# Ledger of designs, part 11: miniprotein binders against b1l550

Target 1, 279 residues: b1l550
Amino acid sequence: MRLPEELLERARDIHSEAPSHRIKLDRVGSFGLKVPVEFKGFLLLAEADVWVSLPEGRRGVDLSRQVEAIYELSNPPKDPFSLCREAAISLLEKLNYADSSGVSIRFDAPLQDGESLKYYGVEISSIASDEIINKIRVEILGMTACPCTAELIRAYKSSEIAATHTQRSLGILEVSTKAEHPDPDKLASIIERAMSSPLRTYTKRPDEGGLVIRSLSNARLAEDVVREMIHLFLEEFGHLPEDTHILAAVRSMESVHMHDIYAERSFSLDEIRKEISSH

## First folded at step 9 (miniprotein)

Design re47
Fold by OpenDDE base, second read of step 13:
Structure re47 (fold): chain B 279 residues (1-279), chain A 82 residues (1-82)
Amino acid sequence: as target 1 above (279 residues)
Amino acid sequence: DPVREAKLFFRFAKFLIRLAERLLERGDVELAAEWYKEALELLEEALEIAEEAGNEELIKEIKEEIERVKKLIEELEKKLKG
């Protein structure tokens, strides 16, 4: 049943009305849209959020225009980086009452693991106003081995290789920059290298043993992992603008506890450089 | 360093063997056999790496341990079937 055009016009008028309370909103939009993207040769169905600011004098946002903006740019499918930037700009152009816009695209990124594939979570965003800020969040699981238990066992049983409990840990890197989006594969690699060992999709027994041995030989606290992530990030991405903001975090799903351990550091490149230089 | 890697595999295998021995002491014969088998796989990997590295002393030591573990597995399997 096509709603009569007259009803659609009335609905549009409602959005243009003055609100009962003249309050600006920071983000108004559609969340959980499905959009195709091309990433590393894969065609993926991603989840997308699109939003704009709403001035105090306007009751509602024209949501149809927001959805149209991103879907127009999604056909044919393109890389999510360009899609985010272009869509953010397009939103500001189409919705002239907005002083800011944003697009976020989320998907599982394929990562080659030997002859198989694993994945990491990625969220790519762009926020447009007087400037464009690009944001990327990468989440990947790894394994950590506890050094505390290892030391206890080593002290008790003079063993060269001390057994310790291992757990899955989620590593997170979030980068906000005025530069182009950092390479998510590189970010994922940093996280994996900062942990005791990576996870594998498929392992033979000897390979599995090797992973365990590597983990045991590289036992790290959650705090150690975060520090290592920051260190590796600076080595790889230290060339980014000084006002680039980074969140490095780890959530360890402890195997011997009912709770998780969490560690994080938020910083700008300028701040962390000053901190390191002071030592 | 391949030699270092081989030694790590070898040491870890020995650790598993010690755990298996403790399981036997507890009467957990089936589980012990499983752990000995896992240890054997690690020993075989260690051997391969050691051979690639050309470390004759390590090769000899690993081979001796492989033979020991194989005999243990055989004995345990006989115990489980009987």
Scores: ipSAE 0.000, ipTM 0.196, lowest interface PAE 12.3, mean pLDDT 85
Fold by ESMFold2-Fast, scan of step 9:
Structure re47 (fold): chain B 279 residues (1-279), chain A 82 residues (1-82)
Amino acid sequence: as target 1 above (279 residues)
Amino acid sequence: DPVREAKLFFRFAKFLIRLAERLLERGDVELAAEWYKEALELLEEALEIAEEAGNEELIKEIKEEIERVKKLIEELEKKLKG
């Protein structure tokens, strides 16, 4: 179906009209946009969501203006953290009926691993209102090894060399802060160091054997990994504002079971420091 | 203004095409093909908006670019199989 241009131009004014129901909406925008970004020397195609709050007295937002704003800031491609923050601010300033704006950018981050690259998931957000809140979520696969099975085999064989099943585990760190976004490579490093061993995208048999032996020597429960991630996070990022909120989680994809094991902890820096100091 | 909106998506698609061309120049054929595919999606969105707007000249221009990019993707995919 095609409509005359004059009719379509007139229809555009509908966005400024009063809605049928005077209800405020929290997030209205363009979701799933493909946006080029430059990340640590790599040109990546990221996926972005952009939104604004919509007041009770306005029927709709101009979605194309949101796309134009992020496009202008993406040309030339820039650092995704700066793009996220600048776009959120720009949207709020340009769309003055909005109380808040937000931008989320998702991409697979390359991580140098010898002569190979491996990838981990990154989602960053900036939400602008009378202040700016920056969020980052990092997800990276690692290896864990069951300490219970290892101990049983060790006891049975009277051996100092542990043997157990290994599995892939997804480590998750999410940070919400008024400071700038934490470096995702550092978050990924924290997750990997908390695991039994890291994973690679390409390995030869000797390298694969090394990863397995490392995980067997460093067997950890999902619960152990979460606690270690929190400990390492506090060492690296304990300087962030007291109201910084963190989620630390691990999902262990059990190789000998049909189900996963999951462990998590949410906390603010103020909360966790008081908890640790109580003992 | 749907004509303005169609032109915006068309400009964005062309921008991604230029970035894909730079990837191709450095020999990253697989990545370039993926970026051309994303640009093609933006071109198809621009076409839908232009068709709704009824701008015949813009529709023709976008369709020509879609055909060019589709042929390029096909050529790159053949090269990657080879």
Scores: ipSAE 0.048, ipTM 0.578, lowest interface PAE 7.5, mean pLDDT 82

Design re48
Fold by ESMFold2-Fast, scan of step 9:
Structure re48 (fold): chain B 279 residues (1-279), chain A 82 residues (1-82)
Amino acid sequence: as target 1 above (279 residues)
Amino acid sequence: DPVREAKLLFRFAKFLIRLAERLLERGDVELAAEWYKEALELLEEALEIAEEAGNEELIKEIKEEIERVKKLIEELEKKLKG
């Protein structure tokens, strides 16, 4: 049975009612939305979360307006950075009771790898209030080689070539800034250059041998990789505002252990420059 | 308003279908199949909401689109040598 229109007109506006408890909520929204984006010439299917703050006196948010905000901005598909910022602003315009809004977009970014493509993880967000804060997280796998075992093998065999165990390591760079999102390809490049060697989607035996030799000749601890990532980040992105916050981290999937090794550092640009200049 | 929500999800699903069609025109069968599958999920969600709201015309329209998209996905998966 279809409900009469008059009944729908008399229905309570549940979202505008007073809540059971007068408590403000920081993020209320639609999570796990699928949205098409255009990234550097690629049409990709991304996953998006959209949210707003909810004041203590209001029971709920208008979820359909949240979906409408991002949908309207995703046709035609646009770059995920513009979509993220514009949708966050649109949410505040459409939902005037909110003090802040946010949008997060996640996708796997293609990166040219010889004759093929490889992929790295990207998550971006924009949080709008009286200002806009842009955040980006890039994750990419690389290879590390253990310098400690290399030294032991070198001493044992009296070899000029250091042999050691290698493993996949996940490099992470996260940046929160009032400026535009940093270019994720540049962040991915920083991570790969900090590793013992990058990983590839496809290698032939001679290329594979070269990759291994490169890794062995550039053995690095997780701690070494994090420090190098920070150094390279400052060289490329030192122009960002001083209150920009960065997380640099590495998770090494140690091939000789049943556990991983993890190293990280969080800092602001102001903080790290003072630290480096004091030594 | 559940009818408005169902219509919005339906519009978004149709948008993804149009994008999948353009990918097929460019020969990108794998990505087109992926977007048709995502569109199908949105159509099924829209259908559940439309059924609860009792909008018969919208229910019919969404069901017709679901059937069309399911057949397209089957055809594309067959082409992908499954």
Scores: ipSAE 0.000, ipTM 0.320, lowest interface PAE 15.2, mean pLDDT 82
Fold by OpenDDE base, second read of step 13:
Structure re48 (fold): chain B 279 residues (1-279), chain A 82 residues (1-82)
Amino acid sequence: as target 1 above (279 residues)
Amino acid sequence: DPVREAKLLFRFAKFLIRLAERLLERGDVELAAEWYKEALELLEEALEIAEEAGNEELIKEIKEEIERVKKLIEELEKKLKG
């Protein structure tokens, strides 16, 4: 049923009205859209958020134009990096009352694991205003082994490889930069290498044993993992602009406790370089 | 099945040996030595089981690997003491 044109015109008038309270809004848009993207040769259905700023003198945003902007660019499906950037720019062009726009695309990224696939979570974003800021968040699960328990067991029973409890840990890297989006596979790799061991989708028994032994031999606190993530990030991505902002974090789902251990560091590349050089 | 168990331990030991080799490539001699020692223990256990099972072929393979790993450990220990 097509609503009468008169009703559509009235709806347009409502959005352009002066609000009861003249307050600017930072983000107004549609969240939880489904858009196809092409990533590493896979066609994926991603979740997308699109938004713009709303000036104080306008009651509402034209949401239909926002949705059109991203879907026009999603056919045919393209890489999520280009989609985010192009859509953010398109939103500003289509909604001329906005001084800023943003697009966020979330999906599970496939990662080859031998003959199987594992995955990591990724959120790719672009924010457009007088400049374009690209943001990427990668989340991947790994395994950590506790060095404290290992040390206690080693003290009790002299062994080169001490037993300890292990747990799943979620590693997080979030990067905001004026440069192009960093490679999410590289970010995922940094997180995995910073943990005691990666997780595997499929392991044979000897391989599983090897994974456990690696963890035991590379026992790390959540704090150690975050520091290692930062170190590895600097080695791989030290060429990014100095004003690039990074969040490195780990949530360890402790197996011997009912609570999780969390550690994080937020920093700019300039800040962390100064910190390291001072030691 | 004792033969199956011995083969599993043998494969696991070989995996640890490969990991130790990678550690050596990275210059982590101490940790590599520890993993070689662990692999050696597994090989010795595998050997005992294989001997009990009477599998001559498996016994021969495990013994050859034991000799190789022992030699490697000796070389690494000399490097760590010098």
Scores: ipSAE 0.000, ipTM 0.193, lowest interface PAE 12.9, mean pLDDT 86

Design re5
Fold by OpenDDE base, second read of step 13:
Structure re5 (fold): chain B 279 residues (1-279), chain A 82 residues (1-82)
Amino acid sequence: as target 1 above (279 residues)
Amino acid sequence: DPVREAKLYFRYAKFLIRLAERLLERGDVELAAEWYKEALELLEEALEIAEEAGNEELIKEIKEEIERVKKLIEELEKKLKG
């Protein structure tokens, strides 16, 4: 049913009215949009959030314009980095009452695993205001082996191989920078290398054995993994601006406990460099 | 280091062999055979890596162990069929 055009002309623009309470909002937008993106030669359907700030004198945001902005830029599909940045800028241009905008795009990124594929979670964001801040969050599962249990077993019984329990661990790297988005594959690689071993989609028995052996020989606490992630990050991305902010975290899904172990460090590049140099 | 990797596989295989031996002592012949087979696969992988690394001493040691394990598997399989 199309409402009669006459009724539409008489209808108040509710969004442009003054609110009952003059309060600025930081983020108002549409969450959970589906947008196509091209990533590493794959066409993927990503989830997108788009938002802008709302001044105190405006009741609501023109949500239709927000949705239009991102979909216009999504056809034809493009890389999610460009889409995110361009859409954030476009939102500010289209919604002139906003002093800030943001776009977030989430998808599972394919990663080659021998003859098969695995994946990691990625969220690419851009926030536009007087400056553009690019954010990327990478999450990938790996395996950790517990060094404490290994030591206890070793103390009890002399073993040539450190026997210990293993568990899945989620590694997280989040980077916010005024530079271009860091390469998510490199971030995923850092996380995997920081753990006891990566996970594999498909393994033959000898390969599986090797994976287990590697994990056992490289037993790490969740704390060790986070520290290693930071170390590897600095080696790979130390060239980023000093005001770049990083979150490194691990959630270990402990196999011997009903609860998870979590460790994290939030830092700027400037801060962590000073910390390391003081030792 | 390929040599180190080969040694790791070899040590793990030896560990599995010891486990299999204990299973045999308990009378669990079927499970022991399975572990010996797993150990054999690891020994074969260790051998491949050792050969790539050119470590003659390690190659010899692994080959000797492979032959021992193969013989054990054969003997156990005969027991399971009989």
Scores: ipSAE 0.006, ipTM 0.216, lowest interface PAE 11.2, mean pLDDT 86
Fold by ESMFold2-Fast, scan of step 9:
Structure re5 (fold): chain B 279 residues (1-279), chain A 82 residues (1-82)
Amino acid sequence: as target 1 above (279 residues)
Amino acid sequence: DPVREAKLYFRYAKFLIRLAERLLERGDVELAAEWYKEALELLEEALEIAEEAGNEELIKEIKEEIERVKKLIEELEKKLKG
């Protein structure tokens, strides 16, 4: 049964009332919104979350104003980075009781792969308060080959091209910075270059053999891949502010084990430079 | 204001429909079908809010768009299977 409009007009403003318990909430908002974005010439349907902080003296947030903020900025579609930053700022302007706001946008990014396209995962966010913090996470699949098994086979057979097992590995780079979001294509490139080889969308027999041979010639532990990702990141993005925080990680889906192997390092640019220069 | 909220969802659904039409013109049938389905969800939400608000003209407009979009989705899904 729906309520008459006049009854709704007579209802109290519940959101503006004092809550049952005087507790601040960190994130209250609309999650799982679908928004169009334009990414490098592609029109994509992305998924967005929007939120604000809620002070201890206020019962609820105005969810319709949150939805309005991001939808108004989505027409016409714009790049997801500008949308993310502008929506976070707009949320603070529209919801003046909030101390902070945030927006995250997730999509599968197309990447040219010969005559075809492949996709990698992107999640970006902007958190606004007295400053703006931009965060980006890129995940892309590649291939790794075990150097330990390769060395055993090489020693046994005295071969220059060692046989070993290969597996798919998920590479992850996450960056949090006061600067603009790093280019996700460059982050994806760093991950792929750190791997034994990239994966291809369509593989013919000769191309499949080529990927395997490349992997065998460039065998790397998950630990090796993480270190190489950090090295390549510093070459490309070492100019970012010193307080920029990075997570580099690899999850290797081991073909000869019942479990995955995971390697990770979190650091600030200041921290890693001191570590590298002191040793 | 439920009428304003229903109109917001309705306008946004129509915006996504226009983008889906552009994708169809480009030959991106799978992506267009996805966008029409998202627009349909927004239209159904707009309809629920409009029904609660009792705005008969808005209810009629939204129902007409829902019928049109459902037909388009079905036609596109047949093409994707065929």
Scores: ipSAE 0.268, ipTM 0.721, lowest interface PAE 4.4, mean pLDDT 83

Design re50
Fold by ESMFold2-Fast, scan of step 9:
Structure re50 (fold): chain B 279 residues (1-279), chain A 82 residues (1-82)
Amino acid sequence: as target 1 above (279 residues)
Amino acid sequence: DPVRDAKLYFRFAKFLIRLAERLLERGDVELAAEWYKEALELLEEALEIAEEAGNEELIKEIKEEIERVKKLIEELEKKLKG
């Protein structure tokens, strides 16, 4: 049944009403929107979340205006960093009751891998209020080799066979800054360089052997990988504002255990420099 | 305004369809099929809103597009499997 237009015109504006309880909400919005983005010459379908703060005196948000903001800025497709920042700002302009807004965009980033492509995970966000905070998280798989087992094999009487167990390890770098988003390819490169060896999507037998030998020759604990990621990050991105916050982490999917090993460190640039310089 | 909301979802679905067509032109069948599926979800949402609003013209237009996209997805899935 279609409702008469007169009734629709007289219908309550539910979201502008006072709520049952006068409680402020931090994030209310549209989650899981599909948006096209252009990333380094690739046209990708990304997933976006958009939200605003909701004051204690307002029952709901205008979801249509949130969808409108992201879609208007998505046509034509643009780079996800500009889209993220511009959409967050646009949300505050369109929804004047909000004190803050945010946009998060997730996609699998292609990375050239010889004649093929491999993919790594990227999540970016921009949160707008009296200032704008940009966050990026990069996740990429690599290989680690156990130095403990390598040492046992080396110590074995008359053994000259290089052997240790290897496993897939997920490297994670997350950066939160008032500056522009760091280049995710550079973050992915830092993670891969910290590992025993990178992984490949496609490899020929001789290349596969080379990766294994490289991994065995560069055996690293998860703790070693995290420290190396931090060192390499400071070399590449030490110029960022001192209040920039970083998370460096590794999850090692241990091939000889039914559980994973996890190591992480969170820090600000100011904090880590003082720590390193005191030694 | 539910009619405005339905039109907004419908416009975005059509935008994704156009981009999926460009992917097909480039030979990226797998990605094009995925984008058409996402467009279908937006079309179904637009249809729900349009039906609640009682806009007969918009309902008809959205239903026609849903049928077209469903057939296209089926064709692309068939091509990918054999």
Scores: ipSAE 0.011, ipTM 0.521, lowest interface PAE 8.7, mean pLDDT 82
Fold by OpenDDE base, second read of step 13:
Structure re50 (fold): chain B 279 residues (1-279), chain A 82 residues (1-82)
Amino acid sequence: as target 1 above (279 residues)
Amino acid sequence: DPVRDAKLYFRFAKFLIRLAERLLERGDVELAAEWYKEALELLEEALEIAEEAGNEELIKEIKEEIERVKKLIEELEKKLKG
C-alpha cells in the first residue's frame, strides 16, 4: 500500500527538526549492511557499517542517503579499501551537516593453505573529517604450546623435545594510520609467525605431526607471542607514519584451564621506537 | 605395517627439513639447527623401522637423507661456534 503522495507532502521532516536536547552525537548510522566486495580475486559478501556525526541542532540523520552512498559505490564491486575510503568521503559530501563520517567493512578473508583455503577475520575502516584515518583489524587463529609445562616435562624426562599441552590462540593486530591500509595478508602472516604454529585446514598425517612438533619446539607464552608480533610488525611496517597506532593482542584459549589468557599492547610507532631505543 | 610407519616418519622428517630450510633463509640459524636435529632423530627412527621391515629401497633413501642432514647440522654448528 503506497502512502498517498498528499500525506507525504504534509509529513514533517522529523530528522531536520531541532532535538529536545541539543547534544552532538559522534556516530549515527546503519550497521549490519551487506555489500559485495572484490578481494584478491574473490567476490565476497561483506558486512558494512556506515555512520556520520550529528550536530546538536539536528534531530536525526538522513539514513537513506547513507545507505545510498555505500551501495552506489559498491556497484560494480570493488576492493574494500577503496570502498571504505570513497564511501567515507562521499558521506561527508552528501550529508553536509556532518563534520565526520566512517565506514567499516568486515569479512572473512580467504588465505591459501596448500591446496585448500583457510581464512582470517578482517575489518577495514576509514574515518573522514579534516583528515582521513584508515584502520584495519586482522584476527587469525593459531596454535601455541606452553613452555612452562614443556620445561617441567623436560626436567622429568631428558628429551630434546618435551611434550606440552597446546591450545588455540587468537591473534589480533589493529592498525590505525593516515597512510594507506596495511596489507591484511602481511598482518595475518605476522600473527601466524609469532605463534608456535599456524593452523591448517587440511593436513595429511605427516604434515599434522610436523605442525605439532613445530609447536612443541617453539613453545611460547601469550606474552611472548604479543612481543613477537610487535617485533615482526616493526620489521615489516616500520615505514608507516610515526603517529600510526597499533594494538597487538593474543587470546589463548587454554586447554588445561577453564579460562582464557589474554595479553595486549597498545602503542604508537613513535612510542615503541623510543622504548626500544632506551634499551 | 612397518613399511607404512617408516614412510610416515620419513615424511615427517622431510617436513621438518623443509621448515628448517625456511628458517635458514630467514637467518634463524639456531632454530634451524634444532629442527634439523629433530628431523635427524625421526630419520633414524624411520631407518630402524625400515630395517626391521627389510625394505632396501626405503633404507637407502633414508640413509642418504641422514647423511645430508648430518652434514648440514655440522655446517650450522660450525657457523654458530664461529
Scores: ipSAE 0.000, ipTM 0.170, lowest interface PAE 13.5, mean pLDDT 86

Design re51
Fold by OpenDDE base, second read of step 13:
Structure re51 (fold): chain B 279 residues (1-279), chain A 82 residues (1-82)
Amino acid sequence: as target 1 above (279 residues)
Amino acid sequence: DPVRSAKLYFKFAKFLIRLAERLLERGDVELAAEWYKEALELLEEALEIAEEAGNEELIKEIKEEIERVKKLIEELEKKLKG
């Protein structure tokens, strides 16, 4: 039953009222929307968050307009990068009381793994104000082998290849830039190359053995992985603006401990270049 | 299957050889030599298994690789002592 139009006309616009407390809010919106996106030829159902700022003089945000903004741009499905940027801009246009807007889109990105597919986590965001800031977060699992245990066993058995424990490690790269979103596949590749070895969805026995051997041969601490991620990132993305901000992190799910090992570095491109040049 | 086992060891050895080659490209001669030695051990195991299986083609292939790797190790060791 549609409420009679007469009742709607009598209803006060709650959202446009003055709040009891005149306080600006940074983010007000709808979180966990489902939107279709096209990514590398795949049609994916992604999760989306949309928000705008709310001035001190307005009680609430028109949430329906926010949802409309992203859904209008999602039909037909498009790449998530364009969707984020365009939706962020559209939000500011549609909600003229907002001085900032933001869109985040999350999905599992397919990555070719031989004859099969594996996935990595990606969150693509755009924040619009006087400028547009693009953000991307990539998370992918790899394998690490412990160099300390390897060295102990090597010393004990005098073997050139020492056994060591291996574990899954989550690598994280988060990039915020005024440039276009960095390629998430390249970011995922950087993380995988920084690990002792990548994970595979499907392996034949010889291939599996090869992965293990590779891991053992490239035994790395979580700290080593983070440093390698940063190094590889600079090689691939050193052309980004100097004010680009990066978070590189690893969470190692240790197989011999009840706890995880975590390492991270947050930096701007300008900061890290100065640091490296000073050595 | 002994033939399958021999092929597996041979494949692993080749993998280590590729790793050693990369190390050489980076100038890490000492570590490369260690990996070549490990590859040699795997090749020798592969050879023993292949000989037990009587696979002449595989035996020949492994022997050729053994000779190549041995020569390379000798060359690297000379570089390290020199």
Scores: ipSAE 0.000, ipTM 0.173, lowest interface PAE 13.6, mean pLDDT 86
Fold by ESMFold2-Fast, scan of step 9:
Structure re51 (fold): chain B 279 residues (1-279), chain A 82 residues (1-82)
Amino acid sequence: as target 1 above (279 residues)
Amino acid sequence: DPVRSAKLYFKFAKFLIRLAERLLERGDVELAAEWYKEALELLEEALEIAEEAGNEELIKEIKEEIERVKKLIEELEKKLKG
């Protein structure tokens, strides 16, 4: 049985009350919502977080209205970029006490790999206030081969055939911009091209041998991969606004060590152009 | 309103079931099974909320859909083994 309407009408509106402490909160919302999205012809089940800012004088937010906002925009499924932006705007319209809103959507994106598919991680967000800031993070695994060990083994064996340890490496590109979200397939491509070799979903032995030989012939340090990712990013996305912020990073899961190697660089387009053009 | 919340989760679960049906029609059995399992989790959440609200008609409707989806998942898992 439902609660009587008279009881509901007489109940305190706890969310509109003053809090115990007058402290503003930056993000309050519903995290871990499952939403369908359509990405490049694929129907995917994505995970979403939605939030708003909470002013110092208000105790709580209307969580049910947040869930309603994103679910209304999810039927029929649409591209995750439009969903992200539209939901962030809708949250501000529906929750007028907030001065900012945000939506984050995470999914594993399919990428064509010969006759099969492989997957890479995508997280996008849109943060709405007086303007909209769009953010995208792409993570994809690839292969790196150590140039230092290759040189040592080559010298030691008096052979021109390189041999070295290989390892899986996670490449990361994160972009924050006032422009539209960059195409994640292009970001994934940049990461893979910066590595010694991409990983494959399916290979026959001859193809597998080719990938190994390619990796060994294209040995790269994590530091090399980050620099190459930045170079390739500037070639593809150098047209974005100057205040666009980028994080380029690599985490190399070293096969001969119990620890990982990590390299990163954060920058704005304005910063990196000035740096590259200097002596 | 817990009844409204239960209905919203139930509606969303049924939406995911329709998408899973489209995947199954295309022959994507493994992916369809995954989506049906996600829908089942949402149906179970809807059931919990409906039970707290004491809405007998909604409880019955959700339970019927849970049984249907569970049987479908079992059938698809059998196909994936074969």
Scores: ipSAE 0.006, ipTM 0.430, lowest interface PAE 10.0, mean pLDDT 81

